# Ledger of designs, part 29: VHH binders against Actin-related protein 2/3 complex subunit 2A (ARPC2A)

Target 1, 318 residues: Actin-related protein 2/3 complex subunit 2A (ARPC2A), of Arabidopsis thaliana (Mouse-ear cress) (q8lgi3)
Amino acid sequence: MILLQSHSRFLLQTLLTRAQNLDKAVELDYQWIEFDDVRYHVQVTMKNPNLLLLSVSLPNPPPEAMSFDGLPLGAIEAIKTTYGTGFQILDPPRDGFSLTLKLNFSKVRPDEELLTKLASIREVVMGAPLKIIFKHLASRTVAPELDRLVAIMHRPNETFFLVPQADKVTVAFPMRFKDSVDTILATSFLKEFVEARRAAALNTAPSCSWSPTAPQELEGAPKETLSANAGFVTFVIFPRHVEGKKLDRTVWNLSTFHAYVSYHVKFSEGFMHTRMRRRVESMIQALDQAKPLEKTRSMNNKSFKRLGLNEVNHTNSK
Key: E = the ipSAE of ESMFold2; O = the ipSAE of OpenDDE; V2 = 0.75 times the mean of E and O plus 0.25 times the DockQ between their complexes.

## First folded at step 15 (VHH; framework vhh_7nfr_2)

Design Q5 (from F3 with S30D D62S; at its last look DockQ between E and O 0.06; V2 from the best seeds 0.00; counts 0 for: pae E 7.5 > 2, placed apart)
Fold by ESMFold2, look of step 15:
Structure Q5 (fold): chain B 318 residues (1-318), chain A 121 residues (1-121)
Amino acid sequence: as target 1 above (318 residues)
Amino acid sequence: QVQLQESGGGLVQPGGSLRLSCAASGFTFDRYWMSWVRQAPGEGREWVSSISGSGGSTYYASSVKGRFTIARDNVKNTLYLLMDSLKSDDTAVYYCTTKIREGDFIYMDVWGQGTQVTVSS
């Protein structure tokens, strides 16, 4: 499923090409935007050809989270944990960016796996609040931002919220879609998704609920970040959901929830299109059979009967 | 040690203007986003405006957009809120606030003491 692609392919190609051609003097100054307003800047100068500066500018945070200097809670530790100590985090970052990493390829040449992880720097940084809060939940220690809203913004219109508490973390997703058909399909899917999880004997899975209106836990959030036309989905995460290896899985599932729903909405659109095309073809064939009916009324021939397709339903008008 | 101090509040007529100031000390001021938040009597806190560390990005609540201007002076370590076209609904204690990164896992919320703005009609 390509909607779950997490790294920048262009950044990865740039890093791989540079790492494979360190013997060549080069000047790079690439700026581009991916993932809805994430700006990347890669710089290599002829004066220091083995040094690469990678700068990232994140989308504007929700208003209640704007007291960060462009770096989400726990971002520095997530970078250190993911990439090790073979680079420097510049303080301050380059002007106009939230984060700048300096990589020195002359001392240590990173392997392709590390470069792939570097190409995922957006996801590492923006997922950091989930990891730090859930790590404290798993350890049963006092979480940062206890009883406060923490906004997580992977895309400007896909903000979701955490409310850390002593023994649980509540995670709330305002769901919105631009197309009215998508909104109807998403709302139906979400209601079924929640009901299926409640009906299943999955005691170890996080509880999940859906509401047409914002839950009270979001009271302090700005109105613009609470825009939803497909309702609100809420998960409650307990320590058992984030212990051991489950931490990364839970972080992944929550971080990709919008994409997961969007994928199923698009699949449902494709299924509806295929069903409507087959219905049109069936109606055309029925009309063609009716054309010669007047000339064959004198014979009883089962080959002219509409086998395997019921005649028009009493409610086929839509 | 880290401190924020608001000033510039007072009594003003409807349609009038005020300029609030917030003096910052004890941290690298130009690194952090700064915000104004207000609290009317008997109500909860309401976010008003935010500005990036460099001053390059500004944001406003819909209730004040077009009337208020947030600004900062990174040489003087001072945050400003320029308030125009004041209405009685703007009556509140105004706080400046920020969130300071003290380590990889530790962030501290910093709030000023507040300055009273009263729009008397």
Scores: ipSAE 0.023, ipTM 0.400, lowest interface PAE 7.5, mean pLDDT 76
Fold by OpenDDE, look of step 15:
Structure Q5 (fold): chain B 318 residues (1-318), chain A 121 residues (1-121)
Amino acid sequence: as target 1 above (318 residues)
Amino acid sequence: QVQLQESGGGLVQPGGSLRLSCAASGFTFDRYWMSWVRQAPGEGREWVSSISGSGGSTYYASSVKGRFTIARDNVKNTLYLLMDSLKSDDTAVYYCTTKIREGDFIYMDVWGQGTQVTVSS
């Protein structure tokens, strides 16, 4: 599974640049929007050049998704665990943001690993509910506060579902695409994906399946959440998949699954367009070559001089 | 204070039976899943069995299935492990464990001190 490094490249670059220029009293104030309506704001003041403020705005969770104070469940713990003591969570966050982290470079050496983790803050926060569920799975227990069916937001107004049990967790992704072509490509991709995994993963990877209709495990979900024009992908996660270091990997893979699919669909579309363009160009070239050399038939305009009839009359007078 | 205290371990002959108990205190016992985990000398921790808060769901490791029975008394705040047909391979320190919620989806692992079970002729 090509682990699409789903970290924010722009955020990472910004952080790396800052880390390399710590001695430079450069003020930073960058705000940008990324995919899925996630907004970032990075601030460094001249007064405190060692302090970096990272604010993140997440989409509003849909009604079915479990959230607390606008964040996914367990987000605060996930942040604390991932980034350690070198980070402070501001409460309240900056205006208009869901989360604001304060990083002190005087306390923490900004190595590439740390900065990469920080650039993955979206995934850390969004994956927090999964981490909770899988920690329980690893212990063959279920969190008592969770419903039979748990919905987690992975995109604006879109959720995927978990059915946590002590011996397994079923993860189901409704796959939706706006474009009809994308839908077709996605459907094809997902079928191939599932088949490829079946062939490769004889023993160690979670099983996956594709269905055009919602799996039975999603019984009770709101009907509006079960519309999926590219079908449903279902993973079954067992304790062996979330043991030790595998837990974070599994969380990451599932949290970025939709992005992964979207990336491949876009790539396929691009490839097809390129191929089509080449074909069209080739056809045009062929047509141009097939244009018969219009033989310049030199229409010798034989000007048929209409010999005017008038000359006959004059001879008779002598 | 949250505490788990195991008891009932001892020396038993192969084919014998033991009943382990775990007394829980400091938390709402019936709300949480409880588990038994064992550790043999020189080996890692092995999950043995889990039971839901209500006691309605039970799970067992393949190695103990059919021989061990997990139960709980929510009135007494006590977890039990009935061990029948004990084998030498069952020799281990047995721990009672749970995950307790301390905050907004912050969970703490709780472990007892363990009780020694020795199966020997």
Scores: ipSAE 0.699, ipTM 0.906, lowest interface PAE 0.7, mean pLDDT 88
ESMFold2 (binder alone), look of step 15: mean pLDDT 88; pTM 0.893

Design Q6 (from F3 with V110Y; at its last look DockQ between E and O 0.01; V2 from the best seeds 0.00; counts 0 for: pae E 9.4 > 2, placed apart)
Fold by ESMFold2, look of step 15:
Structure Q6 (fold): chain B 318 residues (1-318), chain A 121 residues (1-121)
Amino acid sequence: as target 1 above (318 residues)
Amino acid sequence: QVQLQESGGGLVQPGGSLRLSCAASGFTFSRYWMSWVRQAPGEGREWVSSISGSGGSTYYADSVKGRFTIARDNVKNTLYLLMDSLKSDDTAVYYCTTKIREGDFIYMDYWGQGTQVTVSS
C-alpha cells in the first residue's frame, strides 16, 4: 500500500528548468547522490547548449548478480521503450557512471510528462529485469536467464532474487534489518503476512511462504547478498499473475515489498514507543499531584482492586 | 576474442603472501566488473572478491575479508588479487571472471584457465 517516490525531485526540477529556458546559454555541471546509493551528473556546456548529458551511477551489486556492465538485465530496452527516440545511450558512459544519456533539445523538445519519466530513471533501470522476465512468463515464451539466479537491487540492503522457469518465476527476498527490535517486529509481521495471504486470497494472489533459512533456489548466490536475520520470503509467480494489466501491478508489488515491510516495522516501533512515553508522562504527572495530596485532605474511598488478566482493556490511544 | 589469463600462483607457506594477476583483452576492460572465484579440489566454486569497472567499489567474501585485496589497473587491463596471511583453506585454483553484455538480453560468462595456489607446510 505504501507509495514509493519514483522520481528524483531535484533531477526533475533541473530538467524542467533547462527545457523551459533553452533560449538562455548556460553552463551546468551538477553532481549529487540520492538514496545513499545513486549518483547523478547533469552536464550542459555553452559550446553545445542544446545538448544535455545525464549520467547515473547505480548501486553496486556483485557482477555475477546482474551487474555485469553496471546495468541490470533489460535496462537498455526499458530505457528505449520508456523514453522513445531523441535520446542517445553513450557507449562507453562517462567515467565512473553506469549509464550516460544524451538529449538533443534542438531536434525534439521533451514535454513535461517525458521529463518526469526521465527523472524516474533509477526505477526504470532497476525494474527492468522483473518486467522483461514477467513479459516472457505472461506470453509463455522462453525467459532470459532461464533457471538462473537474477539479482534485483533497489537499495544496498534490499537485494532480492528471481529464478525464471518455463511455467513460473520464483521470487525470493532475504529480509535483513540492522536493529534487533526491527528484526523481531519484521519477523512477526512477515509470518502474519504469509498466513493472512494464505487464508484470504489463495487463488487470486501469488502464493508466498516464509522460512528462517535460504530456499534451495538461492544456491550459488553470493553469501553477502544472502544476509538475512528476518528470514526469507518466497513468492511463486504464474502467468495468470502477470497477464494484461496485472504485469505492472505485480512488478510494483514485488519491487516495493521490502519498503512495505520496513514501513510497517517503523510504524509499529513508533506506535509502541509513543505509548510507552505517554505512560511515563502520566506517571510523572501523577507523582506531581501526589505532592499536593500529601499536604492535607483525607483520601476519599480507599478502593480494593485486584490485578487480573480477565479485565477487559478499554484504553484507546493514538 | 575475449581472453582472461591468470598468473602468479604457486606454493606458499601458511602466513605467506601472493599476488595474482589476470591479463584481460578483447573487450573494454574498464566498463566491466571483474571477480575472483576459487575452486578447491573436489568442491564447488566459491566467490572470493569483486571490483567495479572504475575500481571504486570492492567486495569480499567473509572468508578472505581483511586478508585479500582486489585491485585493477585500467591502463594495463589487468586485475589483481593481493593475498596476505594465507591459510591452508585458501588452497585452490583461482579464476578471474567477468560477464560481458552482447545485446539487450544476452551476456556471456568468460573465465580464465585458472592459476593454482597451494598453501602447505
Scores: ipSAE 0.006, ipTM 0.346, lowest interface PAE 9.4, mean pLDDT 75
Fold by OpenDDE, look of step 15:
Structure Q6 (fold): chain B 318 residues (1-318), chain A 121 residues (1-121)
Amino acid sequence: as target 1 above (318 residues)
Amino acid sequence: QVQLQESGGGLVQPGGSLRLSCAASGFTFSRYWMSWVRQAPGEGREWVSSISGSGGSTYYADSVKGRFTIARDNVKNTLYLLMDSLKSDDTAVYYCTTKIREGDFIYMDYWGQGTQVTVSS
């Protein structure tokens, strides 16, 4: 299982480097873009060398996605819970960003654990709605503020759906790919994925299914959100899947599911290309080997007289 | 302050019936899901049943399905558990519980003191 990194490597490295050099009055001003159009800005000023500002720009949620104050539902609380009192959320965030956190290194020991958590800020924020829903599921309840059908953004302009109930949560992913080949590969992969899980599901993992059409549970969703060229994957999450430490794992798995699929599709494509290349190379090699040793047979000069096409025209003049 | 108070527990013979009540106060009762959870001696807490705020949705553990009925009176701010065909295995302390939103998607769990149900011949 390709362990999708749960944190921004670059952010973590930046944070670790800063933490190791707290005594050095170095100004930091780093901006970069990661996958899914997430932008980070890390800033440390010379005036306040112990103060680190982390700004995060998330994609705008589509209309169907539940949002609060420009963030996913529960995002602020998730941040507060995850990072504790050592962090300040700036309101408003820095211009052009969805969230700005202020970290004071004089008040917080920047250990690797804390910095790793901070480097996972995207996951914390994006996974916040799921975490809320699953916390309720663990308690056999549903959050009263939630609709029957909840849409959560996992990619720019893309949402997946949850149907929270007291005894289970149905999670449905519309799977969309831009490329026709990718679509085919994804579809095949998803079918295999579901089959493999079914075979393994004699165990403790959530059941999953694949359908070319939207599951019935998505009734009432906007039509635009129900287009999926690679079909729909549906998970059923039970309380046993979100108990204790399993909750965060389940949140992570679902939050990164599309990325996981995309990765495998890309890998498969690459593999196919490599295999094809090898086949072609092998074929070329075989052809080269099959080239008859031109035995220098002294082919006698039989002058194949090029029967020149020219002779036919002359006869008709008498 | 949120308060949950269970009542109605007692000693009952196998096959008997009992009705538990939970009086709720300190929150908008009708807005929140309510649940019954039980704990047998020496065992962990077991979910028994849940009901939606409106009472329109009910859920039961397999162990009690068909025997227990969860209900609520939103006018009286009271949660009920009707227990029929009681078995010895139903012996436990029964707790009323709810999850209440106290902030922007901050939820707190609240529990009553519990009521003892003993099923014995």
Scores: ipSAE 0.024, ipTM 0.482, lowest interface PAE 3.2, mean pLDDT 85
ESMFold2 (binder alone), look of step 15: mean pLDDT 90; pTM 0.911

## First folded at step 16 (VHH; framework vhh_7nfr_2)

Design R1 (from F3 with R31K; at its last fold request DockQ between E and O 0.77; V2 from the best seeds 0.00; counts 0 for: pae E 3.2 > 2)
Fold by ESMFold2, look of step 16:
Order: sequence, then structure tokens, then C-alpha cells
Structure R1 (fold): chain B 318 residues (1-318), chain A 121 residues (1-121)
Amino acid sequence: as target 1 above (318 residues)
Amino acid sequence: QVQLQESGGGLVQPGGSLRLSCAASGFTFSKYWMSWVRQAPGEGREWVSSISGSGGSTYYADSVKGRFTIARDNVKNTLYLLMDSLKSDDTAVYYCTTKIREGDFIYMDVWGQGTQVTVSS
């Protein structure tokens, strides 16, 4: 599910091109919007060609989303731990932005893997409260500030909820789609998704369930935040799911779940006519619990390619 | 300075009892969950038990349920582990640990030095 990776492709290309061409004097001033209202700004001056300023503007979080200085709780720490040294967080950020990073390519030459992580800065920032919650779960504790129902707003219609406890975290996704066709397709997909995971009985993945109504764990949430027309998907996350290297994988899988479902809705809507017969096996493979909530493995571990999902695009683009 | 100091370990016979203590200082003790973790020689760390800041919620590893009791005294800033029906498998260094907040949502892992519990016939 590389097509659903949330990193900014334009930012990645810009970073890669700059890192490969540091011998050239350039003037860059790129501003663009991605991911519904996230504004990016990349600046490089001729005076300091090895320095790149990356600024990101995030919408102000709503009151229920838990924020600090206009960023999700823990965003600054998540940036520091994810990107390491060689980057400076400017305080204050550039006027009109939530966050500004200064990258010095002369001091550190980041490899493509790190640049890809930098291109995912939105996900790192928006997933920061998840990391706080899950780091505490791994230690069988609860952060005092998050010992309550927690709302995570990844995109305007993609708010989801966590109920942290010391032995588990319940994660609930109200699923919302714009029109009735999408809603029907999403509901059908979600029911099949949950059933396939339950039937597989593989306890290495988090358990999940679907319900047409809000789970009891969400009682007390503001009513407007619980709106759903395709039901609710609930995952239960245990300490074993967030220990070691699995922490970032679990954060990523939960942060991208709504996009994954939306992709399958478009697949069903756009290809149901004449192509569904060829794609049924690919849909069954996409429901494989080892694939739906995990990133594509590295080159040495590419053993779980989902045919059909990679073949739903009928353009001959690379 | 944030500190955790365990005490109360020792040598006991199988079936015996011990009470471990962990004195906490340098932070608001009653705010934070506390945990006991143990490590036997040559083995990895094993979570034993956790307790909420108020003391109202407790959790135990399956290997110790019914035999161990976690408790805390928020006036004395002390965490306890009451160990009954001790077995040879309980032989380990026992640590108290917590995560405390420093600054803006940075959480620091804090560990004590550990106290040795040896269950021998």
C-alpha cells in the first residue's frame, strides 16, 4: 500500500534534488498545499545554499484535540526523536506557520530514508499524541494528561478516538463518507475487513470490530465528533503491539487507516463494473491482516505485494 | 533530582514472603503511575505490576497474579510490592520505574537501582 503512504511526494522530490545538487547555487521559494489545508514552504537562498528552511502550517486544533502552542501534544519531541541531529527547530517559526525546521546539508548528508521521513513530517506531528499514549502503554502506565478520552484529528473528517488504559488502548474510528454510494461501499468493505481479520485468528495483529453505532467507550465525547454514516471500527492495542520497532508501525497503521479504507472504496466504485472478477483475489489479499495495517516492507522483505491494488491505476505512469 | 530507591529484598525460602519498598523523591509522586519490573540473571526484563497515581487501579502479570500485591502510600511517597508464596522463579533483581513529564510533553524513564530477591531452598 505504497500508493497510500502519506508523505508529501513533492517535498520528497525537492529534498532529494537539493541533496544531490549541493554544488549548484539556487534560489528556492516553494509554497504549496497538500492533505486538505496543510501548507508547506521550502526556502533556500543563494547566500546559504546548504541551508534549507522547511515550514509547515497546520490548522489550529479544535479544543477537544489536545494541543500545545498550536501543535498536537508531543509534536516537538516527536520531531526530535524521529529526525535526530542535524536539524534545528526554529523558535519562533516563520510568521504564518506552525513549525519551521532548518536543515543543514553540509553538516549531515541524510540518506533517502531520512529524507522520506522528513517528507512525512505531517504524519509525525499529527501522530505525536499517539506516540505518547503508546509509549506509556508499552510501560503499562498512562500519561496523566491523557488519562481520558482523547481525540486525534488527522484530517477534518478523519477524527478518531483513543481510550488509554495501562493494559490496553481502545481506538475507535467513526467512518464518514460524502455520498451514499461511498457509504454503502465503505460499510460493505469494513464488514468484510473485520470478518477476514477475525476469521484469520492471528493474534499478532490488533483485534478489530465494526458496529453501526458508537462503542460504549466513546460515551461522553462531544456529540458532533461522533458523527458516522459507515459505522465505527474499533481496534484494541496491547503492549505487545507497541514494543520496540512496532511502536512506529502501529502509529502509522492507525494514522493511515481512513485513507486505506477510502482507497478501497474508490477501487470498488471505479472498477466494480467489468474488472471486479480480476480484482477479487486482490481484495482478498488486501484484507490479509499482515498487510492492511503495515507499511510496505523494505527491498529485502518485499514478500506481501498486493496484486490488483497496484493494478487499479489504468494510466501507464510509473 | 528525581530518584527512586528500592529496598526490602533478601533471601527467603520457597513459600515465604517479602515486602519491597521504593522511596520516591523529586517529583509529584501521586500524579504518576508506578511499576515494578524484574530481571533474572541472564534474562530480559519482565514487567510485574503497575498501579495508578491514586492507587485505584492495579495490574499484574499473569505469573504473579494472586501472589503479589502492589500498593502505594502517597503521603510517604513510597511504592510497595507485597510478595507472598514466593517461588524459585521469582528470583530476580526488582526495579521500580515510572515515566515522568519534563518540560513540554517530554517523558523521562526513571528507574531505581534495584533490590535483589533470592528464593532458595
Scores: ipSAE 0.611, ipTM 0.882, lowest interface PAE 1.7, mean pLDDT 79
Fold by OpenDDE, fold request of step 22:
Structure R1 (fold): chain B 318 residues (1-318), chain A 121 residues (1-121)
Amino acid sequence: as target 1 above (318 residues)
Amino acid sequence: QVQLQESGGGLVQPGGSLRLSCAASGFTFSKYWMSWVRQAPGEGREWVSSISGSGGSTYYADSVKGRFTIARDNVKNTLYLLMDSLKSDDTAVYYCTTKIREGDFIYMDVWGQGTQVTVSS
């Protein structure tokens, strides 16, 4: 599984640049929006050059998604666990943002590892509910606050579903694509993906399945949430998949699954376009090369008709 | 204070039966799943059984399925493990455990001190 680096590249670059220039009294105030509608705000003031404020705005969760105080369940704990005591969570967050972190570079050395981790803050926050569910699974329990069917937002206005049980967690992804070609490519990719995983099942990785219709486990979900033109991918997570260090890996894999699929679909589309373009170019070249042969045949036929008429006139004068 | 206290362990012959109890205090007992975990000498912790807050759902490890029964009395805040047809391999310290919510979706693992079960001829 190509580990798609799911961190914000722009955020990472911004943080790295700042870390390299800590001695420079440069004010920083950057705000931008990512492709997934997550907004970032990075601020460093001249008054306090060692303090960095990172604010994050998450897209509004759809009605079916569980949230607490505007954040995914367990988000605060996930942040605390991931980044440790070197970070302060501001309450309330900056106006218009879901979360604001205060970093003090005088207390924490900003090495590349830490900054990369920080640049993955979206994944940490968005993956927090999964972490809760899988921690319970690891202990063969279910969190009492969870319904039979749990919806988690992974994209703007899109949720995937979990059915947490004590012995397993079923994870189901409705797969949606806007473009008809993308839909076809995605469907094909997902079928192959599932088949490849089945063949490799000798491995300790969770099994997955594909269906054109919603799995039975999603019974009771709102009808609007079960539309999926590229079908449904379902994973079954067992306790063995979330033991010890495997837990975070499983959370990451599931949290980035849609992005992974989207990346491969885009890549495939690009490849097909390039191939088609080359084919068309080749055909055009072939046609252009064939045109001179027709001109040469037409010129040679006109010259032979003129020579025949002049030869007949010379023989009759002797 | 949140506390779990196991009792009922002891020495038993193969084929014998024991009843373990776990007294819970300091939290809403009926709200949470409860579990038994055991640890044999020199081995890691092994999950044995779990029961839902209401007692409506029970789960067992394959090694104990059909022999052990997990139960709870929510009025008495007590978890039970009925162990029948005990084998030498069941010798372990048995722990009662749960995961309780502290604050905003912060969960804490709670463990008892354990009770020793020894199955020997």
Scores: ipSAE 0.881, ipTM 0.968, lowest interface PAE 0.5, mean pLDDT 88
ESMFold2 (binder alone), look of step 16: mean pLDDT 88; pTM 0.889
OpenDDE, look of step 16: ipSAE 0.682; ipTM 0.900
ESMFold2, look of step 17: ipSAE 0.570; ipTM 0.867
ESMFold2 (binder alone), look of step 17: mean pLDDT 88; pTM 0.889
OpenDDE, look of step 17: ipSAE 0.796; ipTM 0.939
ESMFold2, fold request of step 22: ipSAE 0.400, 0.006, 0.006; ipTM 0.798, 0.435, 0.454
ESMFold2 (binder alone), fold request of step 22: mean pLDDT 88, 88, 88; pTM 0.891, 0.887, 0.886
OpenDDE, fold request of step 22: ipSAE 0.869, 0.860; ipTM 0.963, 0.958

Design R2 (from F3 with R31H; at its last look DockQ between E and O 0.01; V2 from the best seeds 0.00; counts 0 for: pae E 21.5 > 2, placed apart)
Fold by OpenDDE, look of step 16:
Structure R2 (fold): chain B 318 residues (1-318), chain A 121 residues (1-121)
Amino acid sequence: as target 1 above (318 residues)
Amino acid sequence: QVQLQESGGGLVQPGGSLRLSCAASGFTFSHYWMSWVRQAPGEGREWVSSISGSGGSTYYADSVKGRFTIARDNVKNTLYLLMDSLKSDDTAVYYCTTKIREGDFIYMDVWGQGTQVTVSS
């Protein structure tokens, strides 16, 4: 399983560098965009060198998604739980951002673990709804505040759905790709993925299925969300999959599933291109080798007299 | 204050029956799923049964299915567990539990003190 990076490397590096240079009165003001969907802003002022402000711009949850103050359900709690008392959530967030965290290095030791957690802020926030649902599942209960169908949007056009029940949670991924080739590759990949998992069913992993049409569980979802040119992948999560330490793993796997698929599609595309190129090259080589030996025989005899270009000039003077 | 209080535990012979009760207070009882969880000596906590807020949906562990019945009285704010055909393996402390929303989608686990059930000849 390609370990998709669970944190922003750039953010982590920035944080580590800052932590190592706490004594240096250097201002920090970095803004960048990752994966074209999340904007980060890190600020440290000369006046308060121990205070770091991290602002994050996350995709806005769709109207169908349960949200609080523009954040996914449970996001604030997830932040509080993950980062503890050393962090403050600014309300309101900085302009243009979904979330602003204030870190005080005087109160919190900036060790690598903490900074890595901070660099995973996107995952913490975006995974929060899943954690809530799976915590209830682990207890074989359903949160009363949850709708029958819960929509989660990790990225634009990557909305997936949960149907929480006491005994199971159905997770359905509409798979959408922009490119026709990608769509074909994705569809093929997903079919194989599902088959491979079935074959491995000896494993404690959640079962999955693929369908070209929306599963019945998504009844009632907005029509625009049910368009999937690469079909639907559905996982069924049982309490056994979210027990203890398995919960976070399951959250991670589901949260990164679309990225996982996209990665493999891209890889496959690249591979195919390379293979095709090699085949073409091979064919060209073969064609070059297949040049009939016959031309070598006949060129022996006829001394094509180089008719010198000189003679044609003379005649038309009259 | 949110509270759960179990009662009805005791010593019973194999094949006997027992009725556990859990009195709930401090929250809107009918809005929340309720569960029974048990813990045998030296073992981890085992989920036994759950019931929806309305009482319309019930779930049971395989180990107790057909023998135990979960019920609730939303007027009395009381959860019940009817235990029939008790076995020695049912010996445990039985806890009533729920998850209550506190604030902005913060969920708190609520547990009772538990009631001892001992099945012994």
Scores: ipSAE 0.747, ipTM 0.923, lowest interface PAE 0.7, mean pLDDT 87
Fold by ESMFold2, look of step 16:
Structure R2 (fold): chain B 318 residues (1-318), chain A 121 residues (1-121)
Amino acid sequence: as target 1 above (318 residues)
Amino acid sequence: QVQLQESGGGLVQPGGSLRLSCAASGFTFSHYWMSWVRQAPGEGREWVSSISGSGGSTYYADSVKGRFTIARDNVKNTLYLLMDSLKSDDTAVYYCTTKIREGDFIYMDVWGQGTQVTVSS
């Protein structure tokens, strides 16, 4: 459930520990990989103990992805907007990396909230094209790539598509899973998710649909990029969904949608038998005694609320 | 023909409980989401609760959350609503309803005849 807060825990802990112990000389040189092939490097030297270099190497983007100089379109603006002043973007980045930030803790004293945002640097960078397109939708101005298919890759095998139009943006997710059991569970989950939104629909949530075949809006995409074995989920985003504070939330929710479905599928398969048995037992008991039918594992209700862009607000607003 | 029939309504005092049932026929019950909707006299219809075809997912209006429980029995093709801690503003005719697929992205609304729930001291 808290998995939808998609920051690097190791990076956050490293940043917090360093910020809290600036009076201690230390040598750090950490390299690691997270989030399916994103490489991180954190370096602090004894020579300059208040300086921290954070470098990120992004995976190879698909050829249709929006990318300039190894960074997604709008990434530099997103970094400056999100983190403010006191951080320097190195040009060029360190060899072998797409991006290097220099943090000077002696000149700035970032709080835990800002350090948490910095630990989400992958999401900031990879969500940047979404954000620039939705900013134009919110302001009712001409979006970049109007009427063109825009591919976004946040993780391998999780490429999704945007079609910006004058008054809406259509977002389509080809859903693909390696495991046949996961595919069956995901397909069932997605169908139920869409039906729940139709039954509970209000004016505030983006519309959502599922189809076994690619939606018409993806006509013209390279055929090989539209692979799916669990169908396609489509959202329609209007200006009201990306106004004000909703912009950042909508960007995050769309960027994490596939990962959220994958996570829910994996966790739910472990509880499937117990949930089914307790549901039947609770219903039988309620019929006999007129007692409330207890919801075994409240997570089922919370998960479906979390899958809608607006309905996920409960889980992402801590 | 597709048919939904509610039962189990009645008169109950505030704080009391009722169990509503909805018998379904004429369609593959386990494939469709089911919902409860209520209508007080002279008011519009208000969505109350929904449950997935498998029963794995449930949703509730804020006004009934924590007090009402939706369930289904896919062997008996029956939908249930267990209502606890009833209040005067729960007084309404309760309908079970579903949307049956008639084409790609086209659904037909199906409603039962309703069952009256009255909460009065």
Scores: ipSAE 0.000, ipTM 0.093, lowest interface PAE 21.5, mean pLDDT 73
ESMFold2 (binder alone), look of step 16: mean pLDDT 89; pTM 0.894

